# Ledger of designs, part 11: VH-VL binders against Beta-L-arabinobiosidase (hypBA2)

Target 1, 158 residues: Beta-L-arabinobiosidase (hypBA2), of Bifidobacterium longum subsp. longum (e8mgh9r892to1049)
Amino acid sequence: TNVDSASKSTTNVAKDADVTGTTYAEKDTNYPAKNAVDGKTVMESFWGTKGSENKTDTLNIKFKDGKQKIDDIRLYFYQSSSSQTISGYAEPANYKLEYQKDDGTWAPIADQVRTPNYAGANYNRIQFTPVETTTIRVTFTPQAGMAVGVKEIEAYNT
Below, E stands for the ipSAE of ESMFold2; O stands for the ipSAE of OpenDDE; V2 stands for 0.75 times the mean of E and O plus 0.25 times the DockQ between their complexes.

## First folded at step 4 (VH-VL)

Design b23 (from m01 with heavy chain S55T G57D N59I; framework fv_namilumab; at its last look DockQ between E and O 0.03; V2 from the best seeds 0.00; counts 0 for: pae E 14.5 > 2, placed apart)
Fold by OpenDDE, look of step 5:
Structure b23 (fold): chain C 158 residues (1-158), chain A 121 residues (1-121), chain B 107 residues (1-107)
Amino acid sequence: as target 1 above (158 residues)
Amino acid sequence: QVQLVQSGAEVKKPGASVKVSCKAFGYTFTDYYLHWVRQAPGQGLEWVGWINPNTGDTIYAQKFQGRVTMTRDTSISTAYMELSRLRSDDTAVYYCARDYSGYEPYYFDYWGQGTMVTVSS
Amino acid sequence: DIQMTQSPSSVSASVGDRVTIACRASQSISSYLNWYQQRPGKAPQLLIYAASSLQSGVPSRFSGSGSGTDFTLTINSLQPEDFATYYCQQSYSTPWTFGGGTKLEIK
């Protein structure tokens, strides 16, 4: 349900971040990881896992301005719809959000409120108790027979 | 109060372009996505696309890709939809509509009054 | 694309009547369905969002129900101003699509 009057924060701290993905197929040439943080949610710019042999794939996002306080992440998923789009893409079956602690280890982002509750087409908002970190990572589990395309990942301090 | 005010009716010839404007009042223009929906005479509603007024980022229905361009001027809280290579079946009332949040579920809570675009030889 | 089918395409009713309009999606859209009312010569207006949430300012005689593929808009005790065309719209998957509309006319 759409219960929150979501505000659109002015500063996306994930934009132009140092980003790496776990795929080594099409994303290296046609759908690179940098597309997931280029500030665009258009269909022409996304990171894709098509061709990946991994059961899950991950994007690591290191913020360009160092340690950030964040409490709001927004994921934009690519969706195949017609001959005008690249086929075989859908929102993931699930995704996991983690942040890097000061000691370098990873912890799950806790107390998440997701809208929608399950991964949906295009927009997904995740609100949570603020964390301070230099790096977040998102791990995607694809739907059966489908690949995951990430048009954009945004991070905010609301 | 929230209000979207669109430009006046247009009459165009096939092959021409039309640019419709939508000015927002009563709210922060850049805080809400803006949709464009059209309705041919006596027909239903058809989604054209949307724009993020803050970033200028757009998503278009595939049917209109390559032919529609959505832009905005934040200084005057105005969005624009330009449709090129017009044909007779583009004849419709074009609406701008505000998206409540830009997050799912999406819904259009406020609409412009519509702009009639007539394409005829 | 997800096809939205409304039924009936038109219905005649009288003031005070209970009216039910159906909307069916070609695939599951969870609760991502909105209802709009359009009076002649006017822009559409939001009635219901997220299948069952009443938009602020909309009379309580309007209600929405359903999930998955089948949805219903109900108008209890029809008022004169309710004679209009109603549209359902899915917001589950782009492109967002509308039903064909249901025209509610005076009997």
Scores: ipSAE 0.006, ipTM 0.560, lowest interface PAE 11.2, mean pLDDT 91
Fold by ESMFold2-Fast, scan of step 4:
Structure b23 (fold): chain C 158 residues (1-158), chain A 121 residues (1-121), chain B 107 residues (1-107)
Amino acid sequence: as target 1 above (158 residues)
Amino acid sequence: QVQLVQSGAEVKKPGASVKVSCKAFGYTFTDYYLHWVRQAPGQGLEWVGWINPNTGDTIYAQKFQGRVTMTRDTSISTAYMELSRLRSDDTAVYYCARDYSGYEPYYFDYWGQGTMVTVSS
Amino acid sequence: DIQMTQSPSSVSASVGDRVTIACRASQSISSYLNWYQQRPGKAPQLLIYAASSLQSGVPSRFSGSGSGTDFTLTINSLQPEDFATYYCQQSYSTPWTFGGGTKLEIK
C-alpha cells in the first residue's frame, strides 16, 4: 500500500527507545540515559556524563519497533548557565554517528550534512544517505573540563 | 573535475622555512577540509595537520606544533603549509589531500601530486 | 595516539593470486578505517573507506572487512596494475595515523 512512505519527517523512531550509556551518570535518578529519548527537548531532562573519567562517552539507541529506515538525526544539548543550579555542562567538542549493520558490526553514517556545521548548544540536525538499522550509536567528545548533557536524540525518515 | 595542484619542488638549507601551496579546482573550496601528509624517501605516510578552509581553524600533529602553520586564501581557492626551522629529517614529499565528506567518516578522496622538499647543506 | 600495524610489510605474489593484507589498531576504532593504494612515484589513491565501502571507480576485486581492532584488505585475482604499496589509516580520532605500509611485489 501507499502507507509504506507514511511517517517520513513526522515520526521520531528513537522516542522511548531502549537506550544505554557508558557513564556513571546513567545511574543517577536525575540524568539517566532514558532522558535522551523521552520526547522532551525544552526541559532540563537530559542524560549527563558528569563524573565520567572516560575520554568519550556513548549513547546506544535501539529502536522499539525493530529495524527502521532513517536519514535524519537531531541532537539537543544541555549547557550550564550562570542562572541555573546545574553546573559544568557544555555542548560536546565533537560527536560521531554510527549504525549497527545486519551482521551486528558498526559502521559510520556516511554523507552527513550537519546544521549547524559545529556542535550547537541547542539544536543540531544531521541529514544523510538513508540507512536501515535497529540501533544507532552516538559517541561524544567533551570540551576540556566540561561534561556532556544530551536533552534528546531523535531519528526520522524525511 | 576535482583536482588539487601543488607548487613545485623546493631545496632548502637547515634552519630555513618553506611554504608549499595547494590550489583546488572543480569543487567549492570551503566545503571540504584539507589535510597535509608527508612521506620521507622510502618511508610511509605521516599526517601533519588539517585546515578548515571555511573558518581558517587548524589542527596540527603534536610533533609539528610550533613549527607548522597552515593558512588559506579563499579568493584563489589555495591552501598553504609553512614549515619553519627545517631539519634534514624534514626531507619528504608533502601532499595535500581533500577530506571528502567534511564530516565523519573522514577519508582522503583526492590528493595533490606532491611537493618534494629537500633539506640539505 | 592510535598506533596502526600492518602485516606483512611485503608480500610477493603472481598475477591471478588472491592476496590478503592485515591492519591492526592499538585500540578499538569501530569501522573508521580507510585503505589507500600508492603506485611508485604517485600520490596515494583511496580504495576503501569505512572498513568495507568501495570507493567509486575502484575495481570490485578489492574488498575490505573487519571492525574494532582487526581489519583486512583482500585483492581477488591480482592484476599487473595492483603491484603497489597499500596503507591503512584510522579516522576515528586525531591525530590521523597510518599503518607502515605493505609492498606488493611481483613473484
Scores: ipSAE 0.223, ipTM 0.749, lowest interface PAE 4.8, mean pLDDT 87
Fold by ESMFold2, look of step 5:
Structure b23 (fold): chain C 158 residues (1-158), chain A 121 residues (1-121), chain B 107 residues (1-107)
Amino acid sequence: as target 1 above (158 residues)
Amino acid sequence: QVQLVQSGAEVKKPGASVKVSCKAFGYTFTDYYLHWVRQAPGQGLEWVGWINPNTGDTIYAQKFQGRVTMTRDTSISTAYMELSRLRSDDTAVYYCARDYSGYEPYYFDYWGQGTMVTVSS
Amino acid sequence: DIQMTQSPSSVSASVGDRVTIACRASQSISSYLNWYQQRPGKAPQLLIYAASSLQSGVPSRFSGSGSGTDFTLTINSLQPEDFATYYCQQSYSTPWTFGGGTKLEIK
């Protein structure tokens, strides 16, 4: 059961996952949670928290093909700029990653190496000691006065 | 201001079913797991299972699998526990309890007032 | 399933006394242990989570300690409102399980 990690680096097990976000105000219904796992990292396809009154907001991602071994998460944030037409979004102040254990309880993903070590404006790579799970969740703390937009979450077994 | 309000006491015959409700107030219902815990008269506490109100996912203690169903209606912030094929040893107070929305560890920070279910002929 | 054993099953004490209640798990549960107080006729209330963390609004006379398999709830300087039943509960793995309870009565 030896597996070449280079050949596995292209398998995104989060694509088309069953995903739900925390409930928030209806203002941003055009940016549903499913956009975070549709395999697109373009500006028009993201999950948005604009209008949320929550201190944090969470995405739950249940992998389509059941239990997966993962060690690598890629996380892409939407950021408003003068060249983009959707205002009020910036990368979060921080984010937290958890996986669901076999008994349905949640544990933090341990031993993370984040590139960058802060929440980067677009691309974030998080490498960690492998876990086996059906479901991950990510909790975002927004920057003051901003909403969080997630263009894509990817998960790999590298 | 967090409050869990449960439905009233029930008296049932063996073989019947009971459905207990738990309505949440003062917080975002879908952000916290809800658990059901029962207590037979004069006895200790027994965990029945939990529901994630956001996804509808459930886990039941093996003792209750096949007899318990936990559901929710997010539009009215209400969770339900239905226990079928009741027998006399199901007589207990049934509590709903909120699992604090933090990371590990898990604990029950708010409890409903309890619903007495009596199973007798 | 993880078995939780509480001792003693009951204790009689006076206002002002110090009381210690023990809880033992059948296997290591790290620090995933909670303590609840249940007054007669009422729902349980959380006292301590993660073995030693005091819940908001709980008086500082309550303290918890331990890790692995052996845990202790200590109540210093008992007050009249402390006469209740106390339960430990593990949150390490499902099914969540409770100790059998310790009834604290006025001497």
Scores: ipSAE 0.000, ipTM 0.517, lowest interface PAE 14.5, mean pLDDT 84
ESMFold2 (binder alone), look of step 5: mean pLDDT 92; pTM 0.936

Design b25 (from m01 with heavy chain T30S D31E Y33F; framework fv_namilumab)
Fold by ESMFold2-Fast, scan of step 4:
Structure b25 (fold): chain C 158 residues (1-158), chain A 121 residues (1-121), chain B 107 residues (1-107)
Amino acid sequence: as target 1 above (158 residues)
Amino acid sequence: QVQLVQSGAEVKKPGASVKVSCKAFGYTFSEYFLHWVRQAPGQGLEWVGWINPNSGGTNYAQKFQGRVTMTRDTSISTAYMELSRLRSDDTAVYYCARDYSGYEPYYFDYWGQGTMVTVSS
Amino acid sequence: DIQMTQSPSSVSASVGDRVTIACRASQSISSYLNWYQQRPGKAPQLLIYAASSLQSGVPSRFSGSGSGTDFTLTINSLQPEDFATYYCQQSYSTPWTFGGGTKLEIK
């Protein structure tokens, strides 16, 4: 593992981020967008897209402390099981990661190494060449007939 | 060397089904999504759907929903597209194409040679 | 569905010319725009991905630019092997959609 002082942080810079601009926020339920940045990966704390009529839904993450250098994003998905009362959620079929450039335009996060390289049922780690940005967004494509649940998104400079 | 090799041309009558294969060489089959794209004679490109060879998960364009089925056999690194209830306007060259599984942005870096499917009475 | 419009539908040019092909999306697709070249009787091949990234092995005379809704493919100093049909494609959201194609023909 090659780590220098610029990539040693264990601080999650996405915690308590501004999620304004998220495309579908279930504010009437216990599954609002803020649940994805609250620092908890517990089963009942997630952002849910059930009821969305959009083909995809986007989670916008504007870092609390301004521009950050990041090279590591971690996503935790909620999935329904036979032992759980909340039905209809599965990991997304796919997801896109973008960062906002200084000129305000969006660019894909390049050189991603995903573990797993497909969307995994629970924990997903995405490592990449460092980017400096104030804002990232993740766009999710749900599995047919299912909704997407994001328990937490974390961002690090590891 | 990455290569996608497709099955040979098919001639079918309206109402029949066709199953096209796409065999992958030169990479780990389960690590990349495979898409199917068709092109009617003299026309442009139209996306049909994708399969994740690792999970078997699929996603189809709405106009093909209920008529198309995509599968794979990991033991022989082969993906299949089956299109049922064929119509004359399904006449096209069908391509398989590889992209990064789960990575963004999606792009089709390697394409099969294409399979001509002709639907005529 | 996101609709992709290419212009022109055909262009006649001579070897050595600079050719520009435009592609417009019906809604913002950020930089999720790819360009493909299709020679007669052949499968398409990738030229540019993520609006401006040149695919390995593709000659540097090809370049892409744009973001949001407006994109261009430029071929500097056209070569004989470049006479083909070019397609743009958005990979922003499902279903993936292609432009109608631009046929590049010898003048």
Scores: ipSAE 0.016, ipTM 0.593, lowest interface PAE 6.0, mean pLDDT 86

Design b26 (from m01 with heavy chain G57Y Y103W, light chain S93D T94Y; framework fv_namilumab; at its last look DockQ between E and O 0.05; V2 from the best seeds 0.00; counts 0 for: pae O 12.0 > 2, grease 19.1 > 18.9, placed apart)
Fold by OpenDDE, look of step 5:
Structure b26 (fold): chain C 158 residues (1-158), chain A 121 residues (1-121), chain B 107 residues (1-107)
Amino acid sequence: as target 1 above (158 residues)
Amino acid sequence: QVQLVQSGAEVKKPGASVKVSCKAFGYTFTDYYLHWVRQAPGQGLEWVGWINPNSGYTNYAQKFQGRVTMTRDTSISTAYMELSRLRSDDTAVYYCARDYSGWEPYYFDYWGQGTMVTVSS
Amino acid sequence: DIQMTQSPSSVSASVGDRVTIACRASQSISSYLNWYQQRPGKAPQLLIYAASSLQSGVPSRFSGSGSGTDFTLTINSLQPEDFATYYCQQSYDYPWTFGGGTKLEIK
């Protein structure tokens, strides 16, 4: 339902990043964390938290080209909507964005502007004051009774 | 009542700098983003940038990058916009405006009265 | 940058008239569209936010509609104090941009 109508920067620095997740689809290897950074926003490629026992789950994304300056992140969330989709998935109730500081500690990405304001199905855009980091992480809080599916995470310096 | 009060009119020569102030009343200064918008005489509105009074972080329009500096003094609930290397086309009324959303910039619910900055040789 | 185009640039109307002002975005901005009124020599004032939400204290004769790329500000039964310049503004993408304005003049 959420249509991506915003222009994209030329370089997605999150693509093909070293990505790890706190969970994966229970006994399902078809939806690994790498799907969240494979450059595809299609329904067939996503990382899922279905089966997770965690209250929140996190994707850790280490950029392949080292330290990056970013000010724009795009999140694409999977949504169950038809018989052709996997049931039990919805956009998160909330998500948190953090970046790793040079000393290795984590800090929240501040001064965010999110579009839409609350997590929506498919396309979400987060704009913020530029940060320089090698690694970002996104922590997802699922809606009650639902799992989170991430089709793609993109990062840009606009 | 919420009120934004700006400093008085300025007359500057090309190449000079101008610093306009915006003092906030009637609300917690650090809870709301402040934007700056300018309007050349007889023209429309142009967004300059925003500042988060709490953190001091800023976001400037590309057009003003390197020439504009937004700061704040939380002790006196005052925001500042400094524009350097002034040109004649910088002549405008400069407004500060409060953003209603503390989480995300959304809309300007309150405006300062404006500060006229005239740049002329 | 997202271009905001208002039409008409000026319009003449009489007290009691129904007036509509259009605002078009160069790309979809969802409902991230605000309307402001500016009287001569004064600062802009918020009328409508989020495309259709009426700001508190604004007369109900003002209304906003639209989503995506096309938006409309409507003033029903124009009053003398409504003769001013109106601006739409998008907050969907940086830099935030305004329409060129629509000057509503008395006929």
Scores: ipSAE 0.000, ipTM 0.576, lowest interface PAE 12.0, mean pLDDT 91
Fold by ESMFold2, look of step 5:
Structure b26 (fold): chain C 158 residues (1-158), chain A 121 residues (1-121), chain B 107 residues (1-107)
Amino acid sequence: as target 1 above (158 residues)
Amino acid sequence: QVQLVQSGAEVKKPGASVKVSCKAFGYTFTDYYLHWVRQAPGQGLEWVGWINPNSGYTNYAQKFQGRVTMTRDTSISTAYMELSRLRSDDTAVYYCARDYSGWEPYYFDYWGQGTMVTVSS
Amino acid sequence: DIQMTQSPSSVSASVGDRVTIACRASQSISSYLNWYQQRPGKAPQLLIYAASSLQSGVPSRFSGSGSGTDFTLTINSLQPEDFATYYCQQSYDYPWTFGGGTKLEIK
């Protein structure tokens, strides 16, 4: 587990979730949406949007164990550099966090405290007033000319 | 205590440019996006765009693309909006407004007092 | 662009009345809908964000509801200080757009 998560919360309920994304980076690539919930924050295990023609791309995460009360989401973005093997990726310009209500409609997660307060290159922690939900979704707006890679999304119960 | 203070009213002729300032007080200027919203006399509100004061990244409504420029000076916690090739239908009060966090849920929690820009021949 | 249609454009009401203002989006905006109050000669002020969350310091007589495309602002017991124009605004996608406004005149 991530050292930060082990020190602060009990369970990552997003691990191995039923997850879908709006795009894959390339045809026949190994960057499927499931990489974002496999519990790995390693450089090569991420969901990527390279090649997407969409203005935004979305990752939908349905928890394996049904409804959870969560108050802490962690997002890990892949960032390309000269020392990295995969190019064309940077943290998004911004991201939206929503939860699914019992009636199936979506609402933004209220009262967020983000660390950092804009998307950071790797680790992003979002703390908020607890919500009960089976499903979260994250919508990413890329920086101009870049794709978004998500190494991991975690959600912690209270 | 958060406050946004804008520059004074401007009167311009068609074809000129105007630059409106917005000085931020009571918070860390670079932690929040600043938006510009205008209101023509007797009309509703229209979003012009935003700037991220930390990075300088901007996002403009398409109708203003190519004639609006948003900038900032972080050393004095001040954002600017410049609108060029003014037309009489650009006559409006121009507001700066703080986005709660530059991320969701997006809403304007504090507004400047507004700057009247009058474009007349 | 997401068009926001607000109705009515104006309404006159008495102190103590219940007033309802409608806002409709041209496509789903989830719950990314805000309400602002603008008194004459003043800047807008936030009342409600995320469709139904009251901003700090806003009286509980104000409430918001709706999701998707149809949203409502309700003032349950109108007070003299509620004379103002009210705007809805979507923040789902840019350009961020506003409704045309509803002018509330106290009889």
Scores: ipSAE 0.026, ipTM 0.643, lowest interface PAE 7.0, mean pLDDT 85
Fold by ESMFold2-Fast, scan of step 4:
Structure b26 (fold): chain C 158 residues (1-158), chain A 121 residues (1-121), chain B 107 residues (1-107)
Amino acid sequence: as target 1 above (158 residues)
Amino acid sequence: QVQLVQSGAEVKKPGASVKVSCKAFGYTFTDYYLHWVRQAPGQGLEWVGWINPNSGYTNYAQKFQGRVTMTRDTSISTAYMELSRLRSDDTAVYYCARDYSGWEPYYFDYWGQGTMVTVSS
Amino acid sequence: DIQMTQSPSSVSASVGDRVTIACRASQSISSYLNWYQQRPGKAPQLLIYAASSLQSGVPSRFSGSGSGTDFTLTINSLQPEDFATYYCQQSYDYPWTFGGGTKLEIK
């Protein structure tokens, strides 16, 4: 497919995506996976992994309008840092970004440039060589003793 | 062109320390992690650890923890691996290797020529 | 630690043959699997990354496949320069681990 100024968009193609998480009770938690694609980055609207007994937890994001070309993912993390925050949450120790290929297998997103280039930030921008896919997934490794909270995940073709 | 050039062969006695260097050419030294991998004669590859040349942060395989130290000098684009309290089973070719991605997924696109370290009486 | 097992340990083949080398991970590593070629007396060289991506400059007769725990390197129509030892390597989780190697020998 073509890539020119007409095909590029600043639209967040992850907004209102079909999203699933690996937390114990997806539909019964106060912090469901849908909160990670609802367009809210400044409220306590996040997907939370507190109570998970998994070593890592994953969000699968299937774009609402089918196959998209993307080169930019933005991750907003919830951190426990004020008198009114929910306790026990810190930015992840690390995360993996993958996209689903046409044959249904998963491949790592290559050529990533992460800003900031250190562990843990409330806002993280990941830029990469464009990929065309219907579905991305992010696998999070929590910091020891902490849970992961994702306020929002956005995807763009910049 | 990208090159990693390592220091020459070393012969050491048991109990000694060895420091191997790896000088980078043809790319921005601080943009890519450098890994150290060893290979005993006739054996396979074994990962030792990595250094982030930008931050100086390191990560070592558990079996080398307490015996290996990785450092770098950004002014001369050179990384170092020092292995102490050498044993005869540390005899190996030691390679430095660059991580192409800089980020996940990691893979070693360029390797140094290797440095033979022999530990014997 | 994630253990990587290669099979066979050695294989004898002739120029023009199709050769398949297998690599198994002790747990799922998705597609975070790399293949390296090591010629006698030389440093390893990257052939394939992310299970199936061919490194620039590597001949198209090399291909990789697999996902999860089971991976394959295929060399279609062997050339004389392909007689070497091949290693798989996982980069999914620390520590990085390599398979034991497969030596490709001339018949």
Scores: ipSAE 0.408, ipTM 0.793, lowest interface PAE 3.3, mean pLDDT 87
ESMFold2 (binder alone), look of step 5: mean pLDDT 93; pTM 0.948

Design b27 (from m01 with heavy chain N59Y S101E Y106W, light chain S30Y; framework fv_namilumab)
Fold by ESMFold2-Fast, scan of step 4:
Structure b27 (fold): chain C 158 residues (1-158), chain A 121 residues (1-121), chain B 107 residues (1-107)
Amino acid sequence: as target 1 above (158 residues)
Amino acid sequence: QVQLVQSGAEVKKPGASVKVSCKAFGYTFTDYYLHWVRQAPGQGLEWVGWINPNSGGTYYAQKFQGRVTMTRDTSISTAYMELSRLRSDDTAVYYCARDYEGYEPWYFDYWGQGTMVTVSS
Amino acid sequence: DIQMTQSPSSVSASVGDRVTIACRASQSIYSYLNWYQQRPGKAPQLLIYAASSLQSGVPSRFSGSGSGTDFTLTINSLQPEDFATYYCQQSYSTPWTFGGGTKLEIK
């Protein structure tokens, strides 16, 4: 039995997490924060920040089953296209990843390897040195004139 | 071989606008953010904002919000910063600088030579 | 905004000296601190990123240390080309902010 290998899984520990956004982002009631952790990457299920007057908007993802070991976060962004009727949402210009330490303070996730190395319109994978935490926080900087659309946030121990 | 080449010096009157260019050489233009940083004569460095050349997305420091516009043209690997309603205290050397995109921590690894913008009556 | 304070504002030194420049952040920025060198009439050049990582092509006499709020740049055995102004910069939170600069002058 190899107990070290047994801790690795394909389980998304962010699914159905307790999720909260910034106040203005929560005003976008058609696209609530719960949509970012529902296990769906379809274009009709995303969290939106339309109407936000904030410089940045944040999602706090508190895992359902307490403290988790993670080394892999996957972000799926919404982007309006000619084949879609929902307009005004795009991938963020940039994003920041943090985790909550045992003392309740926030620390940046270190040693990130991002694929792609820019904020891609659909799938973004971020791999890093494992952290153990109850809560992760993603802060999004929107593109000028656009709201942020996040289809899904996943967290894994790969 | 990585190089950022900026447009030449500008002299403007108060209330005018100025548009500075920054042309990238020796790397894939869309892989790195470009920042704009200014420096008034004899003063320190002040960050203005950034543009993501891939998406065209921008972010501006609050002090410049409403009078700065950053754009890019991917066909010629060139970024632009336009500053409007110029005041005498906008007199500065304006630099463009390349940042590593998507990885924390970020840093400015290559800088343009700078463009002197003088605002005087 | 995160305020960056450098000390001293200027320092006089001789070739061969060891020089230390300090930078303090108004709040913790972990290791998100960079150091730049600017020679008169020239653009700034990156020396150190992530508090202690030496940029490729930069001489090993330059070193950085610190984390949280207090950081130092050290030049071990100063050379003539090192007389310049040095700036620290935090990249933890927008807006990115710079220290006021430290001018290193020949004695």
Scores: ipSAE 0.006, ipTM 0.531, lowest interface PAE 11.3, mean pLDDT 84

